# Designs tried in a protein design chat: VHH binders against Uncharacterized protein MJ1408. Part 19

Target 1, 350 residues: Uncharacterized protein MJ1408, of Methanocaldococcus jannaschii (q58803)
Amino acid sequence: MSREANPFKKMPTILMPDELMAKALRRGEKVANEMRQKELPWLLKARFVEEHKVRTIASVVADNLQKVIDKTPPVRKLPKFYQEMVEVLVGIDDFKKSMGAFKWASELVRKLGNEYARKIRKARTPQQAGKLRKEFVGRVKSILEQIHPEMAFVAVAREKLKDLPTFKDLPTVVIAGYPNVGKSTLLKKLTGADVEINSYPFTTKGINVGYIGEIQMVDTPGLLDRPLYERNDIELQAILALNYLANLILFIIDASEFCGYTIEEQINLLKEIKDLFKAPIVVAINKIDLVDEERVKEIEEKLKEVGIEEILKISADKDIGLDELKERLKKIAIKEFLKDKDAENKELEC
Short names: E, the ipSAE of ESMFold2; O, the ipSAE of OpenDDE; V2, 0.75 times the mean of E and O plus 0.25 times the DockQ between their complexes.

## First folded at step 7 (VHH; framework vhh_6qgx_2)

Design v05 (from u06 with T28E; at its last look DockQ between E and O 0.01; V2 from the best seeds 0.00; counts 0 for: pae O 8.0 > 2, placed apart)
Fold by OpenDDE, look of step 7:
Structure v05 (fold): chain B 350 residues (1-350), chain A 125 residues (1-125)
Amino acid sequence: as target 1 above (350 residues)
Amino acid sequence: QVQLVESGGGLVQAGGSLRLSCAASGFEFDYYAMAWFRRAPGKEREFVAAISSSGGSTFYTDSVKGRFTISRDHAKNTVSLQMNSLRPEDTAVYYCAAVSDYYGLEYTPHEYDYWGQGTRVTVSA
């Protein structure tokens, strides 16, 4: 599975029972009409027509359901981030259950198709053959009706999951900080403006993804830009899910406070993020061009007091300190990425 | 009780025409192919014509092609044989027959399920 795309994007549209049945019946009738053109004795023709109709209907229904199964990745095989997102958005158990219903129905319809085809071959009259076909169709309708709730569930799930962002299996840096601290500017400057905007089903704002060489940079506007107490449950879960994605957190502080938040407020947010994430944190003091050196030093000291070891001074707008920041991010993110991969491999071996 | 009752036979001059009719009862007529057979004096019963259950397909022996027409009426449960340009060699007892399956057996009398008693057709020179 190409680790590079949202695994759910390939899911086909889910046809509801009536739609699927209508499709199947139409195809069945088409085939039947073709068969009726054959020059055969009446009974043989009737059996032949009904048999092919039944087989066609069975095939259309079963294949459609199977296609959904084939195009839907097993949740267990997904990266942990996506697994968590499935849980958050739709529930893994319900999702699995629903997919199971598809499998059950697909197999059953195939089985019935074969069974009724055999019966039709042995029909003594055209009327009997027709009756068997009708019976078969009735049973198929019943089966589809039985799994209707699951079909509906999967349809909704698809809509939610298809919009998940695509992350590459690369060292990943997640950017955090209050609004207007210069996150977007910094991301653009670091990545050379190749920023992809992706929508998140649980955020009103898109996620920004960029790349610095082999490092993936992720900006999550609306998630890591406010205190946790201001977040709803879904957002909190999404934030937690980022733990499976982030190898490094880049926290941006606006030294000028022009963003509308005090240094104290910003540091408080940093503390929350630090407690929430397992990944190491690099803090970039931004907008140093707007404040004096004394102020920057003061901020640095405050950061040290809260246990921050990696502190860089930058101005995204003035292109100050960005190269150093890039190098530091690369070094740490790669290291952490490798560490995490090793840990995962060990878990799989156990 | 299954019944096939033929009618329309008689004496006709060469070049004349007759219309035979067979009334079917006691079985599901719409699911059976219908046929006409004939037996000439001193000869075996031979296939003349057949029509599919739907009426969409007809079959004829070579000697009657272009002269005879088989048809059926589903509403009346009847099968008919229009015989034109009759010849002395057409003289025979004509039998109506019904079969549910005649695949590859159109010319084989023993494969037919039901038979009428026959109607005599005599063509004079």
Scores: ipSAE 0.015, ipTM 0.293, lowest interface PAE 8.0, mean pLDDT 88
Fold by ESMFold2, look of step 7:
Structure v05 (fold): chain B 350 residues (1-350), chain A 125 residues (1-125)
Amino acid sequence: as target 1 above (350 residues)
Amino acid sequence: QVQLVESGGGLVQAGGSLRLSCAASGFEFDYYAMAWFRRAPGKEREFVAAISSSGGSTFYTDSVKGRFTISRDHAKNTVSLQMNSLRPEDTAVYYCAAVSDYYGLEYTPHEYDYWGQGTRVTVSA
């Protein structure tokens, strides 16, 4: 597993037409100056210099465009999580179209380079050779300007995609619950180390990733901590992309209500999360040190009424119940992860 | 609105020739690979031929190799399939399709973004 598994991290900087043309012209002049040092008759030297200048310019432009393609993974072959992120942030069809423009331009520039190089080899004067090279450069400039909109689109797409979170192919638990129910404290206690903060669309805090052995724990502040009616369609798609990662949902209830939300409000959020995700749900009733056992029992009964069977009672602050929680999370997450792998493999066999 | 319109189908005797054409509109034709697929009576849709967005690469299924030629005209936004030495086994509805080929030519129907309605080709013994 790589810690930088984001498939878009290695996309190169996208040059605009003027920038790429300037790079190609500078390299072409460097090669031309090197070729002028050769001892050749006047006309043969002119042909040689201009031919190599054309071939160099064509290669610099075409290779740059092709490198973007080579370093950009095919979207349809990506894990479903990343496919959904491309659709939400950029639009898969426009992305594919724009990459097609890069491919078209790269191949056309190579073709023109070969055509003009052959014409230059047959030039009858140095002036004719230079004129052909100028025509070639004009044609390349025109091609780059034609795909300028697609180059700009890919540059924007790169900025949006390069910072997407890296998730390992491991059993994954996604943590949900209102703000201040103890999610971040619990994550730190369960993983025993500083969590890594990763960018994620539509949250300025990013997401927190930690590990219990080989179990990937993900907390999503600003995403799974408020009701559906506060989300637009794009935000909902970003949240739903987590279905492709989550093997288990851990929902945190604050028994004390000091988080600022009633138990009723917290259970209503739980119901919404239950409807959004296909993964099983474990509920942890947190802050049990701040309420009596009768209150915890009441909450537990309400959770059973809404169909929750996996319930644990904890205090993250007081380190109560955390060992049993860890073992329950690991057992269920691994089971669901392996079940998903079996289903995926059986589909490939057909 | 994206539109692919096939033409040139019809009835032909075995050993004959037929040229199919597909007119494209509503998208940036130059940036797409084009392909022909066909559906024979009682069978599933199968790949016939494809041509890269630049026209520099072509690929054919084995049963038509050497007999069919795919080409494209960027000025007219058309792709064509020249079908020579036709056999009764070539009888099918022929479909024009388009996809971005930035990673390579696609050979399965579900990878293609745009489809025509098809043109019928019948080859009589």
Scores: ipSAE 0.240, ipTM 0.712, lowest interface PAE 4.6, mean pLDDT 86
ESMFold2 (binder alone), look of step 7: mean pLDDT 86; pTM 0.888

Design v06 (from u06 with S100P; at its last look DockQ between E and O 0.71; V2 from the best seeds 0.00; counts 0 for: pae E 3.9 > 2)
Fold by OpenDDE, look of step 11:
Parts: C-alpha cells; structure tokens; sequence
Structure v06 (fold): chain B 350 residues (1-350), chain A 125 residues (1-125)
C-alpha cells in the first residue's frame, strides 16, 4: 500500500525572480557558446545563436514555473483535512491566486519565447537579432517581477505546508485525553510499537501515527489534551480540522488520577471534545490495575451520565483489555469511514 | 470589490452575430481563467467557453465550436465572446465568470469564484 506522503512534500524550492533569471541566463549563454562553434555565415550564425539563447531562457523559466504547478497538489482534490490545513496556514484563495500567477507567467514566457525566436529567424542583421533577444529578456524580467509577490507567498506557503503530517486514506482513530493518562503507551501497545512521529505545525510536540491493520491511529499531543479555553485561534482551527480526519475519537481516562487531573476534570475535557467532534467517541478507562473495581464502576457511571455509550476498561501497561479495545475500534472506525466516503461521493455527484 | 460586468447582449436574427464583453475589476485579472456560461429559460446554467489566464488556451462546448470565439485583453481587463451564426437555441442569459488559473480550464460552474450579472441574448427565428 503506497505510503501516501504529505501531498505538499514534493513541492520544489521556489526560486525568486533574480535567481531564476540568473539560472536561465547562464543556461542560455552556455547554449549560445555551443552554437557559436558552428561554421555558418555571419548573419545566419548570429540568428542561430540568439534564437537558441532565447528558446533556452524561455524554456528554463517556463519549465521551472510549471514544475511548481505540477508538483503542487490541487487543493480541491486534497482530502478535506489538508484543504482545511491550507486554509488555516496560508489561505486557500491566496494560494490559488498565487498558483494562478505561476501558470500565467509560465505560459506567457513560453509564448514569448516562441514569438521572439520566430522574429530572430527573420532578423536582417546580427544587431537586430541581439536587440530582439534583449527585448525578450526584458519582458521575461518584467513578468517575473510582476509575480514576485506571489512567488514569495508560495515560498512561504511551501515552508508551512511541507511540515504537515502524513495521513493515509484509512479509517482513522484520533486519540484524546490529558497528558500522562497513558495515550502514548496505549498507542505503542496497540500498534506494536510501529509508531511514526511527524511534525505538526501547531504543536511543539510531534504527532504520533500508528497502524492497527488497516486502521490509522493518531495521537495529537498538545491539541486534544487541554481545555479549549487554553487554546489559541490557530490551534482551535487545527482542532476543527481534525474533524475531517477523525472517523472515531478514542478518549483515554486515567482512573488513578496519577496524571494530575481529577476524574471530573477529565470528564469535562471529554465533554468539550464530544461537542467539537462529529465522530463517535469511545472512552477507555485506563490504569484499572491501580484502582479497585468499585472506583472503575463509579467512573463508568459518571461517563454514562454524560452520554457515553462505548466504554472499555483497560490497562495499557499491563496489557489488560487491549484486544477487545482493538476489535471495537476497528469495527466502529471502519463503519464510520465507509459512511463518510459515501457522503463524499454523493457530494461529488451533485 | 470584485466586479464582472457583461455587455453586448440584445436581439438578433438567426444567422446574425453579436459580440459580448465582460469588464473585470477588483482582482488580479492576469492570474484568472475567464469563462462564459449561459442559462436558457427553463434550463440549467451551462458552460459555453473558457480562456486561460495567458490566453494561450481556449475551450468550447460542442454546440458553439466554430461559431463562437473567446478572447481576452489584459490591458483592458476584458474578456469577449464573438458569437457568429447565431441560432434560436443560443437564446439565453450569458454570464461572465472568473477562477484562478490553477487547475486549468474548468467547465463546471461551481469551480468559478466570481460571476457577472449576465447579459440577455435573444435570437429570433
């Protein structure tokens, strides 16, 4: 199954106008020098040299810009999560506009290259041929200068977008809960320690991605581990974006409260998460090995009072209840995944 | 404010010609593909023609191929539709539309970001 990488990872480095022009001119001159070695009458040689120089410069510039376009995924074709990330990080409209500038410039430079090449072929003097080349170069410079702001924008956008995590188009379970409730331990136990750490632009902590068969497990340290009032606007948007990724939320409660948060605090966080996400929630009461059965029952009752229907009792550390948890996660995540895919397909048909 | 203003519509006899124009303002015209759509009475809006941001590429619906020509003027921020050999079935309100030229030429209305108010074209038999 081809590990689908971050769609933006393939974006090339954006050369600014001066850099791109310098590159193009260097290549043009190189080709010109090669052409100068041909034994041709003086006028024919001059035309030949200038024509090839112009064509080369045009090609280098146009191809470079086109490469950016080709290697940049169309936002509309991206999964909704990534679309939302583009919106949050850079703005979709500005991004599209900027990419439009690349397209415009690429096509225009190519067109001009052909036009001036034809003119040069008909030049009556070497001086005229040279003048036409200079004119062409001037116009290319002008075009690049015009799109300079958009080039700069895309360069910045690239830097932000390249660090997005890689998610596969699979049923996805997002893990939530306070710090030290055992999320990381659980993830490792469930996935067999095959956990990938990815950077996430909204947190200093990397996100953890693991797999249970065909199910993708995502731990987002720093996003879903604190009350919403502690989040900035960007983080909130990022949290909302997870709605497009999550087919199921796995909320972890520490029954022992050794994590430093009371059961009440943990349940309050759960309530917030429940309100934010459209996906169903499974709650795992973790660290049951550290408390008595009566305490676990009390917690379960409290969870039921807040409308939680799917409750599992586990100990990640002691490998208790993990198989049942895995099975339940798979069933629900797959079901929700299929439902979401059907909905998406219907939207595309309209 | 983004504005697309269509002009050039009117009544014409079958076999006649019209030239529609759309003046664009409030956005960077050079970076947008432009298109014409039309809506006939009782019908849905349909694609007519589109032109790339540079003007190097054009696309037409089959029913207008060879009869209609789309063009643009970057200096004036205008897009035009030359309509020749008009037919009664060409009767519609014609709309100008714009979209960033990122994905190429699109023929689906929902892909376009900006729309004009439209100009009415009536072709009599």
Amino acid sequence: as target 1 above (350 residues)
Amino acid sequence: QVQLVESGGGLVQAGGSLRLSCAASGFTFDYYAMAWFRRAPGKEREFVAAISSSGGSTFYTDSVKGRFTISRDHAKNTVSLQMNSLRPEDTAVYYCAAVPDYYGLEYTPHEYDYWGQGTRVTVSA
Scores: ipSAE 0.665, ipTM 0.872, lowest interface PAE 0.6, mean pLDDT 92
Fold by ESMFold2, look of step 9:
Structure v06 (fold): chain B 350 residues (1-350), chain A 125 residues (1-125)
Amino acid sequence: as target 1 above (350 residues)
Amino acid sequence: QVQLVESGGGLVQAGGSLRLSCAASGFTFDYYAMAWFRRAPGKEREFVAAISSSGGSTFYTDSVKGRFTISRDHAKNTVSLQMNSLRPEDTAVYYCAAVPDYYGLEYTPHEYDYWGQGTRVTVSA
């Protein structure tokens, strides 16, 4: 499974039973009309036409169902981020069951197609051949109706999952902090390139992805920029999926409070994020050019009281402290990323 | 509630035969591949045999090929293992397992979602 592509983007549109059956019947009739042009004795022509109609209908139905399976990789083999998103948005067990239903139906339709084709070859009259084909079609309709709930489930799942963001398998830093603390300015300064906006559940602003060499920087407007007590359990679970991406959290504090939030409010948000994520946290005290050094020191001491040991003092606007911040982020993110890779390799060895 | 219930184990002399059965309930049996695993004393579970959801494909570990036959009955929601020409090395607790069959048959225990409690087979010399 590619860690750099949304594994659900290639899923085909899911046809409902009546839509798939209609498609198959149209293709079957087209083939039947072509076969009627053969110069054959009356009974042999009837057998030939009905047999090819049955085989065509079977292949259209079975191939459509199999294509869904082929374009949907096994959930348990996906990166953990995508596994969690499947669990949160649709449910892994029902997703797996539904894929099993598609496989069962595809194989059964192919088997029935072969069985009915053989019966049609032995038909004694054109009417018997036509009756056998009608029986086959009825059996296929019944199979599709049996899996209708699973087809509907996969259709809904596809809509929920198809636009999930694509993340590279790289050391990843997730940026957090209230709006207007300087996150966007800092991201642009650190990455030196255009930021790509990607969709993410529960935010209309999407997420911003940029890079410092091989370090993936992720800014989360609308996700980690306000108190999390405002979120329901499902929204919070989707935010928690970021644990599978983040090797390091960069939390930005506005020393000036011009962002509209007191230092106390900003630290309270930091504590919520610290409790939510397993990754280590680096705090950058931003806008130090707008306050005196004693206030910055006061903020630093408050951060140490809540357990933050990695603290940098910066001004994104004035390019103060950014080189040291970049070096620190790279070192920690790479270290944590390699630790995760080492743990993953040990699990595979066992 | 999902249940897999094995039966048919027991004590048998080398060269003898046993037929294990596994009754499935609480899930749509037709969508699942079924397998038998076994655990000898002091050993990890090992794959014995698997059968696809349709019954069209079967796979066996090398040590049982030609002696064991896996089959399934969709009407009764059962999977069976016919064990012939039994050897003392076949002594183990035998487990029935199930997983949705959409990406092929799996041979490792962690790939299976549902498990029975096991039935003991002892083969005396």
Scores: ipSAE 0.386, ipTM 0.770, lowest interface PAE 3.0, mean pLDDT 87
ESMFold2, look of step 7: ipSAE 0.333; ipTM 0.751
ESMFold2 (binder alone), look of step 7: mean pLDDT 86; pTM 0.886
OpenDDE, look of step 7: ipSAE 0.463; ipTM 0.785
ESMFold2 (binder alone), look of step 9: mean pLDDT 86; pTM 0.880
OpenDDE, look of step 9: ipSAE 0.597; ipTM 0.842
ESMFold2, look of step 11: ipSAE 0.304; ipTM 0.736
ESMFold2 (binder alone), look of step 11: mean pLDDT 87; pTM 0.888

## First folded at step 9 (VHH; framework vhh_6qgx_2)

Design w01 (from v06 with Y103F; at its last look DockQ between E and O 0.75; V2 from the best seeds 0.00; counts 0 for: pae E 4.4 > 2)
Fold by ESMFold2, look of step 9:
Structure w01 (fold): chain B 350 residues (1-350), chain A 125 residues (1-125)
Amino acid sequence: as target 1 above (350 residues)
Amino acid sequence: QVQLVESGGGLVQAGGSLRLSCAASGFTFDYYAMAWFRRAPGKEREFVAAISSSGGSTFYTDSVKGRFTISRDHAKNTVSLQMNSLRPEDTAVYYCAAVPDYFGLEYTPHEYDYWGQGTRVTVSA
């Protein structure tokens, strides 16, 4: 349950320096107006009003900055999938440095608030008290402008991270293969009508998530459906983050080549995925109704040469081999999921 | 290039004092918490002391509390460890470390992003 929630959803809206300062000044003036109602000699009233104004402004600014820190999870404590997404979308080092700037500014504003409040208590005239408060406000504005780039960075990071996909903590199969090999038809036949769309970096189509009972099926249009060498390093890193989700990869081959890609091209894509992903791979040879058995055997032999042990022969359109495929996917995905859970428990135990 | 350079190590007799210094460059020093760790012969690195980015909070391992003082100088981008009443058990290589200060001070070495090369401190009986 906790692993199924986006850890960045709780991040508050990030205010820019002028917005935060305006909020603090408004709250400070409200407190000042309330304090002016007290029956006090003029100098004591001035000290009292200006002191409370300074303390309120300091608290509003410092608490706002600290709240961002408190509501942002430490990257090192995130599941590996989320750590990789932070690196891809934002950059972990810059994110950490920017959060450090928030902490620095929050503590400095509190320190200055206390210092100026004490000075105001010793003011000899109302004019001196007001001057000290103005100096304090100027110092706070300067501090916020110093960290303005980091505030802007965190604001952008929040927008990118708040909508990261969430996945159920279930055995997970990731589907790969060229476009038009039958991936979407197969997914619909295996899962039915409950396909959900989630955002993912470097695809406008998002990721389609469906279920076979308690098996989570993930289709990745625009991600694992073309040669990986066409991707820059950042895009490839986002694709490889799927390693932290996948218990099993289901690679679909179109035996007929009507998809527009030769068997050689499809196997080359399979090799690239096999080289870069750690999860075991099941290959489904699809559209067997459109080719003879000799061709299917030929493809199967090529797959064995590449090192593929799990090969199924199907036709999604004709409902051939789908029951066997379902059962094989469930068996392997559950086995790998339980292995990953055991490894995680042993790591935590140590 | 981030760089942390320790200095001030050496040989000192038990009961003596030594001041370690760590000069920082290549990162925004003000945003970072700083710490000292040490590695005694045949042992793992262990936490000695840490100081928050503002300097407002300090923490010490029990064996050095009251004897060691960590401080930082924002103008010079340095962190220092004043080591008084030294004991032979304080013999170690001392390392300066840094991490962005946004979730509190850390006691374990793998939480720190930047490390110095270390300076050797030997305390003779």
Scores: ipSAE 0.241, ipTM 0.702, lowest interface PAE 4.4, mean pLDDT 87
Fold by OpenDDE, look of step 9:
Structure w01 (fold): chain B 350 residues (1-350), chain A 125 residues (1-125)
Amino acid sequence: as target 1 above (350 residues)
Amino acid sequence: QVQLVESGGGLVQAGGSLRLSCAASGFTFDYYAMAWFRRAPGKEREFVAAISSSGGSTFYTDSVKGRFTISRDHAKNTVSLQMNSLRPEDTAVYYCAAVPDYFGLEYTPHEYDYWGQGTRVTVSA
């Protein structure tokens, strides 16, 4: 499965039991009508019609359910980020169970279709053939009714999962910082304004994704832009999920404090992010054009005190220090990406 | 509470037969693939047989093919293992296991969500 797209985007619309049955019956009737045109002895014709009806109904139902299965990726095969998203949005266990219901029903309906088709072929009277068909249909209805809750669940799950953002399997830098520190501006400047906005179920603002060559840049407005105590449980889970995506965190500090947050507040947020993420952190002191050199130095010293080693001075607005930042991000992100991949491969070998 | 309870184990002579049964409760049995595993003394747990949720597909380890038959009863929420032509090398604790059938039939133990306590099968020479 191409790691380059939301793996759930191809999930088909889930037909509820009544809809699916109606579809199957319509097709069955159509086929039956065609078969009725054949010139056959009365009993043979009756058998033929009912058999084909049963087979068609079985096929339509089973194939429909199977299609859902085929187009839904196994959770275990998904990148860890998407696995976590499934857990957060719908629950992995419930999702697996529900998909199991689809498989059960699909296979059972096929089996029954074949069984009843054979019985119909041996029917002694047209009435018997018809009765067998009715019995078959009744059983199919019962099966679909049994899995109705799971069908409903998967339908809802689909709606939630289809809106997940698409990430590429590339070294990924996640941008963090308070609102108005210049994250969006920086992203645009670094990526040449080729930024894609993706819907994210956890924020109204969506996710911004851009690329610097082979590096993926991700801005998550509303997630990594305020203290953790201001986040709800779902948001916290979403934040944690980013650990599976981020090879590097780029934290942006506004040196001017015009964003409405003090340097102290910004550093406190940085500390929280540092504790939450396993990925290394690069800090960019932004808006240096608006403050004196002494202030920048002070900020740098404070950052060092909290254990930040990678500090760059930039002005996104004035295009200062961006090339150096790009190079540094690429270097670190690639290194970390490779390291993570190696670690994953080792885990698979054990 | 999820429960898998195995029964039918015991002592049997080589060439004999046993029928193991596993009773499942506490989960939606119909949506789960069922499997039998075994652990011989000093050995790791190994796959023996599995059956799909619908019962339409079965899989066996090579050493038991033609001798063992796995089946399930949806009405009773049970899975069974008919073991014929038993050999001393079949001596083990046999475990019943369950996994949602979404991922297909698995051969690795860690993929299964629910396990029984096991039933001991001893085949004497």
Scores: ipSAE 0.463, ipTM 0.785, lowest interface PAE 1.0, mean pLDDT 91
ESMFold2 (binder alone), look of step 9: mean pLDDT 86; pTM 0.883

